# Designs tried in a protein design chat: VHH binders against Thiamine-monophosphate kinase (thiL). Part 12

Target 1, 333 residues: Thiamine-monophosphate kinase (thiL), of Prochlorococcus marinus (q7vei9)
Amino acid sequence: MLKEENTQEILHDLGEQEILNRLRKYMDYGQIDDDTALIKSYKKELIINTDMLVEDVHFSEITTNPNHIGWKAVATNLSDLACSGLEEVIGITVGLSAPSSTPWSWVDGVYTGIKAALNKFGGKLLGGDCSNGKQKTLCITALGTKGPLNLHRSNARPGDYLITSGPHGLSRLGLSLLLSDPITKSINVPNLLKEHAIKAHQEPQPPIKALQTLLKCKPYAMPWNAAATDSSDGLLEAIESLCRSSNCTAVVDHKNLPKHADWPSGKQWNDWCLEGGEDFELVVSLPPNWAKAWLKAMPCTKAIGRMKEGPAKAMWSNGETIQKAMDTKFEHF

## First folded at step 1 (VHH)

Design k1 (framework vhh_8dlx_2)
Fold by ESMFold2-Fast, scan of step 1:
Structure k1 (fold): chain B 333 residues (1-333), chain A 119 residues (1-119)
Amino acid sequence: as target 1 above (333 residues)
Amino acid sequence: EVQLVESGGGVVQPGRSLRLSCAASGFTFSDYAMHWVRQAPGKGLEWIGNIYYSGSTFYNPSLKSLVTISRDDSTNTLYLQMNSLRAEDTAIYYCARDYEWGSDAFDIWGKGTLVTVSS
């Protein structure tokens, strides 16, 4: 309806001061009275991460609405903090850039998603701004406290269990379903799997609860050290990253791939589980007693293999090297 | 069996109100935050709002004045009250359980209920 579209408020017509006035409803009291936010002093180590989400690179309005974009921007940043041993989210700052023709409803939706994620995972909105730009871009900086758990990719040891905090491939399947990709039309995807996959793509969950349960399950006599990395670039890349940093071989069993209960059978779907990306789960290497405790305490975790002495590579239990079958997330043409 | 079942959808006239229900079974409903999500024809999923186990609610600002989410933990039921319905509110409405123990998705979804706003 051309007439209805012509009545929508756009950023050009609002101007900078009105945009800032409208953003105030998302801020904690006083956070926008000055250019800087005040943070209470902490007696703990602090961790900080910055991520940038760019339109048509990191998100598309075809697959995500504005509230999902805002949620995803926060959730993906908090996933990085979780892999560094996050204890508590202090807060975030938001830099948003968009064309002057952008509807206010888009900006409002983004901040709604941001606030929803903070309400779920913790933290304050410490600051936010909106500037004119040719392409929609969100820059999120997140600050948290570091807990007692020291997570480093180099902490993997021969004999460790290789465990994931949740299933892999859902975000890749969700993306294909939202794009009406012919690949997903060639099979009958159960409705529950379809809904879980779309949700995983649009509203990822940072593995904060998985991390909290992991540290609570630590055997008393063990040091506060474990090997971990994230799976944002795919499960196989996460496994190989642990292998490279620890100089160990990972042995994965086909029967133990971390698949959703209704996941399709076949090589293509195993490849999406291993390489799909954007699952934002913990991939950890743990000594057996700690591993068994975490697996018992948290049903969504799965032991997918073991670490052994050997070259820095990922292998199937039959002795074959796991081969990359999909294009990387960051392609060079 | 862990399950969510939506009900109360159907055809409604513009300007009227409608209440959707979601019956939960197979888990301790009072321990979980719950969400409402909708999908209009030809569009992506749109988050409507959530209700925490404490009873606190958060809504999509575009919908805040038009919807109310509530829960009855004694009957394991989630509700979505919609007022002043418009043609653009035509969608399949889903309830979903928030997985507190670390998940890359909502742990469970209902199959959805269709709401058609037409005269």
Scores: ipSAE 0.000, ipTM 0.099, lowest interface PAE 21.4, mean pLDDT 82

Design k10 (framework vhh_8dlx_2)
Fold by ESMFold2-Fast, scan of step 1:
Structure k10 (fold): chain B 333 residues (1-333), chain A 120 residues (1-120)
Amino acid sequence: as target 1 above (333 residues)
Amino acid sequence: EVQLVESGGGVVQPGRSLRLSCAASGFTFSSYAMHWVRQAPGKGLEWIGNIWHSGSTFYNPSLKSLVTISRDDSTNTLYLQMNSLRAEDTAIYYCARVYFGTKQYYFDYWGKGTLVTVSS
């Protein structure tokens, strides 16, 4: 469509000092007035994660508003911290780069989304800048405290339950709905599913609450060790990652795929559940007693299968290997 | 029905240029990132590069100086321009549509490929 003429303030016209002054309103109390952030002393181990989001690689303005981009940037970082045993978010730093022709409203929207996510999930905005660059990029570093859970992909054991913290495929469906993909027009997508899918794509929730309930329901006799990863790269990849790191076979029950109640039936839709990505749920391998406690404590969790001795692969309960329908290996050449 | 149809392959002499096309149908082409991938005889698949809806391109570093990806959203067509062709560029060339996400993307539709043979 024809784009309307825009006479908005752009970064070039504001200049560096004004941009910095406007960014300061997003910063939290306790920052020093220079290029460093002061972090309160902690007696717990710290965990840190850095992600870089690049325009037209990791996000697109067609499917996400600036505030959604800022939200997703925080949510994706916190999802990585959650699968590492996060107890509390300390805060984040933001490096933003954009062309000098970028409207201030875009930058303002991104920071508004960042603050909204921090307000919901915890943490302070410890630092942020805005620099000139050919392409819009966000570099976010998140810092948190590590709780007592030792979550490593290598902790999966034969006999464990394989559990997800929530449904999968929603973000993939949301993306297709936002793009008006003919595939979604070939079926009648119920309004509730449509709303949940679009929200999952634009405003993902890191699995912090799921992690907190997992920690709280640990049986006394169990060690503080479990296997977990997030499913940002898709459920099947998450399962295979646990298998590779633990040298175990995952056996998945086809009937127990973690689908939304209104999810369409058929191979394509099961493939989207397995491989869609950006669901940001925990995929966890747990001893039976802990697994049963978590399933009881958090109704949105679902047991999808079991771990057993065998080669590092995922298979269906009928004995067939789970085949990839979508192939992402070319991205890694 | 989503379809991707590659064309423009054939026999070409070393050192020459060639442009491949991919005709897309059955979806809103202008809203999707598109990729080129190739497979040389007896070799695995090699990612060439992609182009996003905005026109931004990213290339396999080993191929960046030799190829250019472009798109024409008015005709739903993706292009791969190849320059200074070598025998090593002999391959079947595929275009692919990708679902994209914050950290990962998947190739959800592929063309059947077009063969490029570089020989004297």
Scores: ipSAE 0.012, ipTM 0.477, lowest interface PAE 8.2, mean pLDDT 84

Design k11 (framework vhh_8dlx_2)
Fold by ESMFold2-Fast, scan of step 1:
Parts: structure tokens; sequence; C-alpha cells
Structure k11 (fold): chain B 333 residues (1-333), chain A 119 residues (1-119)
């Protein structure tokens, strides 16, 4: 039997009042009637972050459906809060801009993804708006409480363990699989790795549980300070940023790169692990007993190297500097 | 085997200064970072600050203006200089190491030295 084909509704034909009426189902109770959100007094410091996602710059409908776009918009903002010592998500505000020709199903999908992320990571939808614009954009402002842990890139110290909260390169592999990139066709990618890579690209998770476990594992006698950054711009850039801010050398063990169990072997795949980006994991420099406690409490963490006294650079354990893949590609000299 | 021995504690009047020492043995002191921590009566351990093998120092922000940490690698000795002592500085002061080399994973503590700030 043939299924009935429904006429696609677009924003222009719905009008402002109907759009607002449909968005009400996503709003939390008590925020529907106000242009401003009322924030309760907290006994903790507050942290705030704003991120903007722009179509064909930060997301593409070729690789992500509307639900994934909404999820990713929340997840990336919460990842920034996590790297600043987030304890609890209070909530978010959403500014959505789209062409008047945009299907309602696209807007509905985005808000469904936003609510799914909030349901998983915490927080309320404090406010949201939809406006006419030439290009699809999402502007999310997130509010959270700051816990007692002070995370700063300058807190790395010689003798620290260099640890990542999870594997790297999955989002880059997922992107290539979704684009049917010839590079991924040159290898046989196992089904489990394909699933994990695509999910990592489409449904990133902010490292909130990693941060909570890190804090709970802190030995009482140690300072409320640690060095951390996220790996949004790639693992190597994350390591180098810790080195620059702390003025010390990172020594990475090649055998301990944070790869998925089924990750391909070879220089190109090591390069994607180091430089792929959008993995949204914590990269942390941590004193030995705190490091060991975190590694034991959270099996997905991996010690990838150590910090030592020296110039602000990343090097392999054999003493060679870690080079970026794009520095010298396919030249005849 | 590894031994850390704190000394220099005692009774001091508010506003005075005091220097504590920690004598280290059983490991290559010059290759380790060293820490000072304290425990006030009825409270938990509080980190004071540390000094790396390179000589770089870091302090608890609430104590930074009041303390200085230094080391003498020739005598395997760590120092804590405390100025403008207050009644709230009454505590047992411990020498410790949480730094390691690429392959060193052990943490060591001293027995502590008591500082009492009172009239």
Amino acid sequence: as target 1 above (333 residues)
Amino acid sequence: EVQLVESGGGVVQPGRSLRLSCAASGFTFSSYGMHWVRQAPGKGLEWIGNIYYSGSTFYNPSLKSLVTISRDDSTNTLYLQMNSLRAEDTAIYYCATWEGTLYDSYDYWGKGTLVTVSS
C-alpha cells in the first residue's frame, strides 16, 4: 500500500502566532508568558557561555538531520561550560533564525534535539525565539553553576599525567563516512567502529560525567586546581595549548594514543586521531595520585603521556617533535 | 624507605613569622616536586603550595601573600616561610610529594610538625 503524501508546511504560511504556539510544547512551565527568564538565587558562582552555529559553517544537512543539529548546538555549548568547571546546568536560551521558506518539520526537529540533550545533561529551556533570516543559525546561551574545581590551561605542572577522557578521531571518521569520502573506501571499516564514528559526529556528548568523576576522585590534600582544555580543535592542538599556557613540554607515548579498539593502523589514521577535531573530550594534566584515581574510576580515560620541564611543545617519547600532517604534503623538491 | 621529617614548629604569637623545614631521604630529592599541606584542629587537610624540581612555586591563592616555599637540593631540604601568623594558622604542617618522573608513581608524606598560634 502507498502511504499518503502530506503537504509540507513552511514558516511563511504558518505565521508568527502559530509558530510560537507550536514552540510552547518545548518550553518549561512558568517561562511561556515572559520575554525574560527569572533566575533563582544560587549559593554558588554562575558560569555563562554563548555559542553560535551557522549552516554550512558549523553544520550541514548532508551529515546531520535537524534533531542532530539541535542536540549538537546544546552539547557543544555545554562542553565549553564543562571545561570551565561546571557543576549543574541551570538552563539555556535559544535564538533560531531561518529563511521563511524553511519547513516547520525542520524547526520542530531542531527543538526536539535540543530538548533531548537537556533531558540527558540537565537544564531547562528558559526561552526561545524564531526569526526570519537568510541563513539557518542557532544561538545558544547556557547558564550553569560553577563547582569548586578551578580548571585553567596554565595549571599544568612537570610530573603530571596527561590524560584524555575518551577516544579521539571518531568525529572525523564519522564525517568522512557520511560524505562517502574515497579515503574511507580504501579501508574496510568494522561495523562497530562505523556506528561509533557516525554517532560521535552527529551526537557529541559534553564531558560532564568525566568532569564530575574527576572532581569526586580529587585527593583531599590536593589543590582545587587542575589543567584542562577540550579537544574541539583536535587532540594535538589541545595538548599544545596546555604546553603554551603552562610553559612546559608534553611527552606523548605513541603506543598510548587514545584510539578506538578497531581504529585503523598507519600514519594517516594516527593523524586523524591527533588532528581530527570535534571529539569534545577533556584533555587534562593531573598530579599522579589524582590521575590514578580518575583512571581507575572511569575506564574510558587514558593516560597518553606526561608533562615535563622544558619548552612549550609536544613531543613523542622517542624525543621527536610531534608534527602537524599539513606541514609538508606532496611536494617535489 | 622514603622518609620526610618536618621540623621548626612550636608556639608563636600572632603577627610573628616562622620557618619550617623538611628533611628528605630515601629518594632523589632534586628530581621531585615538593608540597606543603596543613591540618587545623577539627578540619581536613588544606594544600598550602608546592615547589617543582626546577624551582617554580605555586600557592593556594588564599595563602599566597603569607607564605614562601623554597628548597636546597644540596641538603635535600624543603622550607616553608610563614609571615603574619594568625590564630587560624594553628595546624599540623606536613611535607609531601605528589610529583613524579615519567615512571615514578609513589606519594610520600612526613609525620608533621605542630604550629600553635596563641598568646
Scores: ipSAE 0.000, ipTM 0.136, lowest interface PAE 19.0, mean pLDDT 81

Design k12 (framework vhh_8dlx_2)
Fold by ESMFold2-Fast, scan of step 1:
Structure k12 (fold): chain B 333 residues (1-333), chain A 119 residues (1-119)
Amino acid sequence: as target 1 above (333 residues)
Amino acid sequence: EVQLVESGGGVVQPGRSLRLSCAASGFTFSDYGMHWVRQAPGKGLEWIGNIYHSGSTFYNPSLKSLVTISRDDSTNTLYLQMNSLRAEDTAIYYCARHYEITWGQFDYWGKGTLVTVSS
């Protein structure tokens, strides 16, 4: 059976003009050109971020279908904007590079995921292009308005509570489940945890709701200043980055690691919680009154420790330095 | 309002082919992506693949050599063509309307059609 379908149309055979014509269908009504976009003037500060997602570095076709790749490209960029005090997403531009042998169905899927994320989190697709490249790559530039929160990694202060917006390690568990890793087969992972972990890996959620709740909880008399970062590179790295930027020590309590309710027990699973990466939660350093208000308003938040005077490092409550256990540099076994 | 009705299941001999259908009603079918999902006896749900509103398809890599998904927007019908059926393909097959981008997130499901691969 030799049958031609949309999945068999490759970019080389379509050519540049047809690819651009198909991409224009994803643009919002009223946009002028695929190369330029008109943006309404604002009386607010604007924030902008550019992120790249590269095949076999940031995503794999084995664990992530094209619509997940497109979603992830938007979600990761919006996570960075959230950590800078995002109020509203204005829109994005998309640069897509792929081998000429790539099926159109792959590009169509990616843009479907991009539009799904924008529909959920806000913003317009302002422009997009597709070019020939050896490796599949997505370059997203996102533009948003800045709200009243001044979020800088350097704003952490001794006495602050260290809080996460949600559980950590789910994306790492999801990756292992999707790869049919023997490690996850050796334990009984509850069905709800499996679903949450797979979704976390394939469809990360930028912490926009957490940010909105955080600003609503600010005590009236308190300055609009706090420290925040996302945990895309892992929870431990997020904590260490706050320490380096603020020149403070973070003291983390073993008992308060931000684990899913059904998370497995043991050192390996604690290590995945600390270092797994791609969770895209907020890691925030807050004065006590603001911290307590946010913890009450948003049950998924967790106080994991405190900031204190000292060298730029993360330590356990028992006084030991938190050591990196996972080496993600070499995967030869 | 939204209704999905699978049909075409039954007993099939190993090595044979079978085409399943899903009749959609209560929504503008051509605006939605659609999925096929199966559940073998005593096992969890397994995502087979999807077809976007444009007609483009994406498959579970472990199953892509076995299956083809297609749609006919003029009749509001989704199809799953299965070839070279084996005992492990015995399952209840569901069609589902796309809700989120995650393959496990669907807003409407059919009740399923049973496929039994037996000699």
Scores: ipSAE 0.000, ipTM 0.238, lowest interface PAE 17.0, mean pLDDT 82

Design k2 (framework vhh_8dlx_2)
Fold by ESMFold2-Fast, scan of step 1:
Structure k2 (fold): chain B 333 residues (1-333), chain A 120 residues (1-120)
Amino acid sequence: as target 1 above (333 residues)
Amino acid sequence: EVQLVESGGGVVQPGRSLRLSCAASGFTFDDYGMHWVRQAPGKGLEWIGNIYHSGSTFYNPSLKSLVTISRDDSTNTLYLQMNSLRAEDTAIYYCAREGWYDSSEYFDYWGKGTLVTVSS
């Protein structure tokens, strides 16, 4: 009869109707009472993507709070749409599964993060579902309009510049800092780098502004085709995926790795730049004139190498194959 | 001296097909990517498509179902096949050579153009 230590409302105690009532404040339309979302007619090509985030596979509550998990779920999906030539985010649907013992504060936090990301990048929360499950899982489906730019990994060509929209390795450094890894305690990490790294890990930004600038600086008579992918699985994997899809060799300059200004020197830190993952930058293969225009228009971009005719692999400028060096428990394959 | 000379233009009825050619001279043709660009009366330049030295082709998405670009490196000739022509396809059609990868300009040489008039 005497229970003193249960100050958190859990999903079991709220019940389905109360959970749905509380989720209404996040919905942009009164569609939560219906099985389907209503979307206005669009006279444009549409793009759609579905991502599933699973507890202890894609996120950890040790390094990310519920708000960060919700933000990441949206950011990851919108990053995929950006790599497909996104023009406008229409909206998302959310399928959430969690144990009945889950605190309401966790669900509320996740939806707060989702709404914050949509408020920043565009789109409406069109619908959501909540079900009982043994493990916390988020399934996000995002819908957007496609602009005029045809981005496909197979569009890379010999002679193209290989460019990244921003620095790499920040999310991996942020993870290490949040885990209090001895490696980060053994070096002097400047305060700005520390802040940027932690933010990159907890609040990644889909490269929508980079995509918009890439489109705006396209020379008038240039093809509406370019090669792009995101670097969610690491910069090296992004480069190799462009090579495989285009049947070209990428030649990367070791001196031109896309490092933050205060990035530490050494092989380990170069490895984190190449393979750290979760940076969500665009990695783009562009004809020289368009490449030069983008590099000038957006200072955070960096030319890291060139595409050349040859087998589908990434090479250093000295002719050696770039070898994968990182072996982490959270690595995707 | 680099020269690009377009031919095959003229008056054509709507719905018909037309093939343009571009004769290249003064350079090693098979070393260069080649492009087709058009300019309709009172409008800016519109890129149609290209073919790289490797044989790979790319097209303006609005035109991809209507055009085919090919090349014959043995005769130094670039071709543009156009199908289902409409009045809006009335334009001067230019052959253009792609600049080197270190070039300051994407197109370094252009032909004088050939006029295509689609009567409506």
Scores: ipSAE 0.000, ipTM 0.204, lowest interface PAE 16.0, mean pLDDT 83

Design k3 (framework vhh_8dlx_2)
Fold by ESMFold2-Fast, scan of step 1:
Structure k3 (fold): chain B 333 residues (1-333), chain A 118 residues (1-118)
Amino acid sequence: as target 1 above (333 residues)
Amino acid sequence: EVQLVESGGGVVQPGRSLRLSCAASGFTFSSYEMHWVRQAPGKGLEWIGNIDYSGSTFYNPSLKSLVTISRDDSTNTLYLQMNSLRAEDTAIYYCARLDEYWGPFDYWGKGTLVTVSS
């Protein structure tokens, strides 16, 4: 567990007014001078998502530094907006709660990570609050505009290709490597895979680029409708969610699981690919012509299966139902 | 002094309809855009929709055919009508206040739990 130095500035010693003054450098609007931020008029629908990150539930300072926590909080929100057809990030609001003994350097680090993510993915810091609490928590609300693409889990159709925007299992491997899990000590993980896995866990990338490519490669004759969900709860759960909402069967090919090039072989590693969680990729059901265009336009995408008439379940191409192997969900609840 | 109090939640069978209410106090309700957002257990908040001070509504496209938002400025009450409820609609439902054109949510209710189960 990380121990804080006794000589660091802590929130108690700064007080509320000084904390707010220091947060001003991160704000794009004068939140301290106004109760609300004004958002310009849009001719488009708006989409919104809030995620709450709680210490020892959603993040640990053993595996992520404050910069990573702030980055991840934004990336998690933007991943959810992407699966709803995000066009432009308008901005975010941040609710931070922490013990009064928390170093200012921790808060500064979190906001540095938040600003780094916004600089990369778009949006402004519209407002922030800092309150005393017994456990470190971040509550981030993200606002965006909805583009022309109508993404609904219910839009999957028999005959569709089932495609992921990127590899799965990396965040789970990264977590195990950072915790020095005996499972990862028993194998020699290639350096490139190790680097990618740790980065996937600490600095996830919301699939905004994948979404933009998806809409740009739509064939003219296709309607602006597709089925999508994110894979924050794991790839298998994402697939099953599409099946339930569309009342279709997904048929997944063992040989086409979306694995990193250096991913180990075996049941355990297939299980981590299917159920690891926090990969922040799009899982999309698309008509064949659009699917082929997206696969060509974005090489990191992979066709993993097809949708067919049948009960709402995921099955292997050999006819067996895909069984859950991991006892607990990634999220505490 | 600003308060938003949601009510109308509870256990509901799949396929049924439910209307939630939000009682507002401590501010000029008729001057503010009001929003509904929900949070399923272990998930992030999902925006449902809003109604502006003129009565114009905007909805999350994923929910547009399933929900209707309305307001009664004479009783300072916001409503969310939900039809064809499904297990995935199980969530805590919050009403929230904006001051102008979708600004940050400055006030939230404590939420009302809707459980869709047979």
Scores: ipSAE 0.000, ipTM 0.074, lowest interface PAE 25.8, mean pLDDT 83

Design k4 (framework vhh_8dlx_2)
Fold by ESMFold2-Fast, scan of step 1:
Structure k4 (fold): chain B 333 residues (1-333), chain A 119 residues (1-119)
Amino acid sequence: as target 1 above (333 residues)
Amino acid sequence: EVQLVESGGGVVQPGRSLRLSCAASGFTFSDYWMHWVRQAPGKGLEWIGNIYYSGDTFYNPSLKSLVTISRDDSTNTLYLQMNSLRAEDTAIYYCATEGYSDYLGMDVWGKGTLVTVSS
């Protein structure tokens, strides 16, 4: 007699109490047994952020497995906190909603990814819930302490260096590779670049180390003020947001675009570097001496241009306005 | 050769004002942040404030209402305007730049200019 392959346990068959019991392995002892998470009092200012990831809007099972989804949910939230001057991650709470037909292995995978990210970046899993919903949704609330650095997009000044904490375009290339897009099939992408691009898309790294190094490099007598934003919506949008908030012109050099060492040459690949999105790097406007210190202390940073007096826009060093390119989009209309 | 030469110090009576100057040479003055710092007899350095290449200023909060820093990039000159001088303002005043040594911090050039607040 043939036995059928063991079917995955689904949430409907487990029921609420068993699901909560299984989630206990991811939490500190007693956390899930309490009505609320308990947070120790701090003498520092606290920062809090909530992000929601929705299936087929913010993630797809084609490009990310459950572990990657859980990792990404934490990493993207911590990237927002980093841009607000994060010093230490206290912890997170997790609200998970999924159809009753969802395998337990999916939930288990998501929480495994969440714990992996917290183990790397810091913080505790303070609480979590699981509810029935038509669409998979992951809601993360992250709490951290604010360090001494006052990061505001309005703090950019004429004469500042524009610096990125790392290369841009990798997540866009990774997405294209995972989808087997004809655009990436038309070129020979080196194996190291493929590995880095896929990892950037599936396992983004919040710029916490970059932020910590930026603090350590501050010249002694300088104010604890800088301008920063993240590049989740693309490098060009990040630069333009600094320009709008500070009422300054950004001047960017083509030769200084923050590309991976093996990045392909050509307009299309420069466009992906500028507009790819989901790189989660810091884009920072800094006074020259602080800028030079950060560039020396952290080789992955790159000076891409300067701020100057003028209208709130991004332009090339030749004086031309930086234009958005339509040909880099996956949509065919 | 990078040189910073402070001037304008001297004996001044309490309650009066004084303006110090710093003449810079040997570097592109307009590209650098400039600082004023002072050292009272037997004390450490006390940061007064700085001025960005753009002209924006930041001050030590304890001194903010008493001092104004300005610059003239056409003459490569930094200024410190001091008002309502008190005995505790007696110090050697230095202008400084950052990044002119192997250390990332203030690099103090010259002998400074002595301000004595005395009756």
Scores: ipSAE 0.000, ipTM 0.166, lowest interface PAE 15.2, mean pLDDT 81

Design k5 (framework vhh_8dlx_2)
Fold by ESMFold2-Fast, scan of step 1:
Structure k5 (fold): chain B 333 residues (1-333), chain A 119 residues (1-119)
Amino acid sequence: as target 1 above (333 residues)
Amino acid sequence: EVQLVESGGGVVQPGRSLRLSCAASGFTFSSYDMHWVRQAPGKGLEWIGNIWYSGSTFYNPSLKSLVTISRDDSTNTLYLQMNSLRAEDTAIYYCAKEYSDYGEDFDYWGKGTLVTVSS
């Protein structure tokens, strides 16, 4: 249940015309008055991504208010564009479906969060639709221009540095704190870590600045090619996907795991860093000279390992294969 | 581009209240989380609290009962209301824009405003 949801106006009582009239304040230049949005011609290649957020699957009103839901919907979509070499956000379209009993304040909150994210990261609200449905759903399509960097999972090479754009595990910790999970009560979480973790879960930041800095750090003579992927499904999965696509072995150092400064010590917390998910950071494989330039220019980045010739797998620096916590928990034979 | 200017500091007696302001310019204020941080003489930086772009506030537990953070997005102004001031609240108070990347606590800092609590 959300705080401060007591409004007397629900969608049923407003009706379609009034809902559309209220949504006009969010639209950029008359988009709601026409069936289609017009997009300027661009000299660059365009990239597009569509994500659906479904209540009780991708978000919960227990852990996120409407403003957070709207922000997260935009931010996670833009994170996907960033790992594809985003240069500029053109804009988004929004499809919203909700029960007729939904308060207008919920819809208003979602669009407020959407506009806040667009104001921060760029792009226009090109269009939106609101329909009656049994479950709250939000469908975002984002359009952007592609910059000069060719990011493909298959571009990793033996000798590359494996680098993350930021710490991992924060969203998992934030979720546990919001749910009052007993596991987080075993430690005294510093207030700054608690703030960062909850924010990471409720309002993630797409790694656009990290991507822009990566471009600026490219050595002059180097081709515009690098290997990158996002860490939405967890850091270990991101590393393994680079290994599979490039047919290389990743060697990771336990001491170099990308942990927040106040992160707890122990296997459980290392597992959350490695497998927690929803951190929306870049995981990048770079030649040494480009890697060192990026690490120097952007202190939040961390070198966590190296790529080497070998089978498509992730291993620790001691030579042992990195095992998933879920695999070790459910291994019986 | 980004500018943060704190004001409202001065000399106050113990037990009284004081409101600090931070005027922001050069960015879309309504889209960013804002923080208050202080540094007492001879001590390190202490995080006071923040207010998210959404209006949600989060405070240092040791200070929560004594402070309130608010924002006015129409005037691009951040506020820190302090009540029941104590001698240990003597510090330079800084307004800070949220970190842009993890591993750095704050993206941009203001110049600071001095608060002196003395009889």
Scores: ipSAE 0.000, ipTM 0.431, lowest interface PAE 11.8, mean pLDDT 83

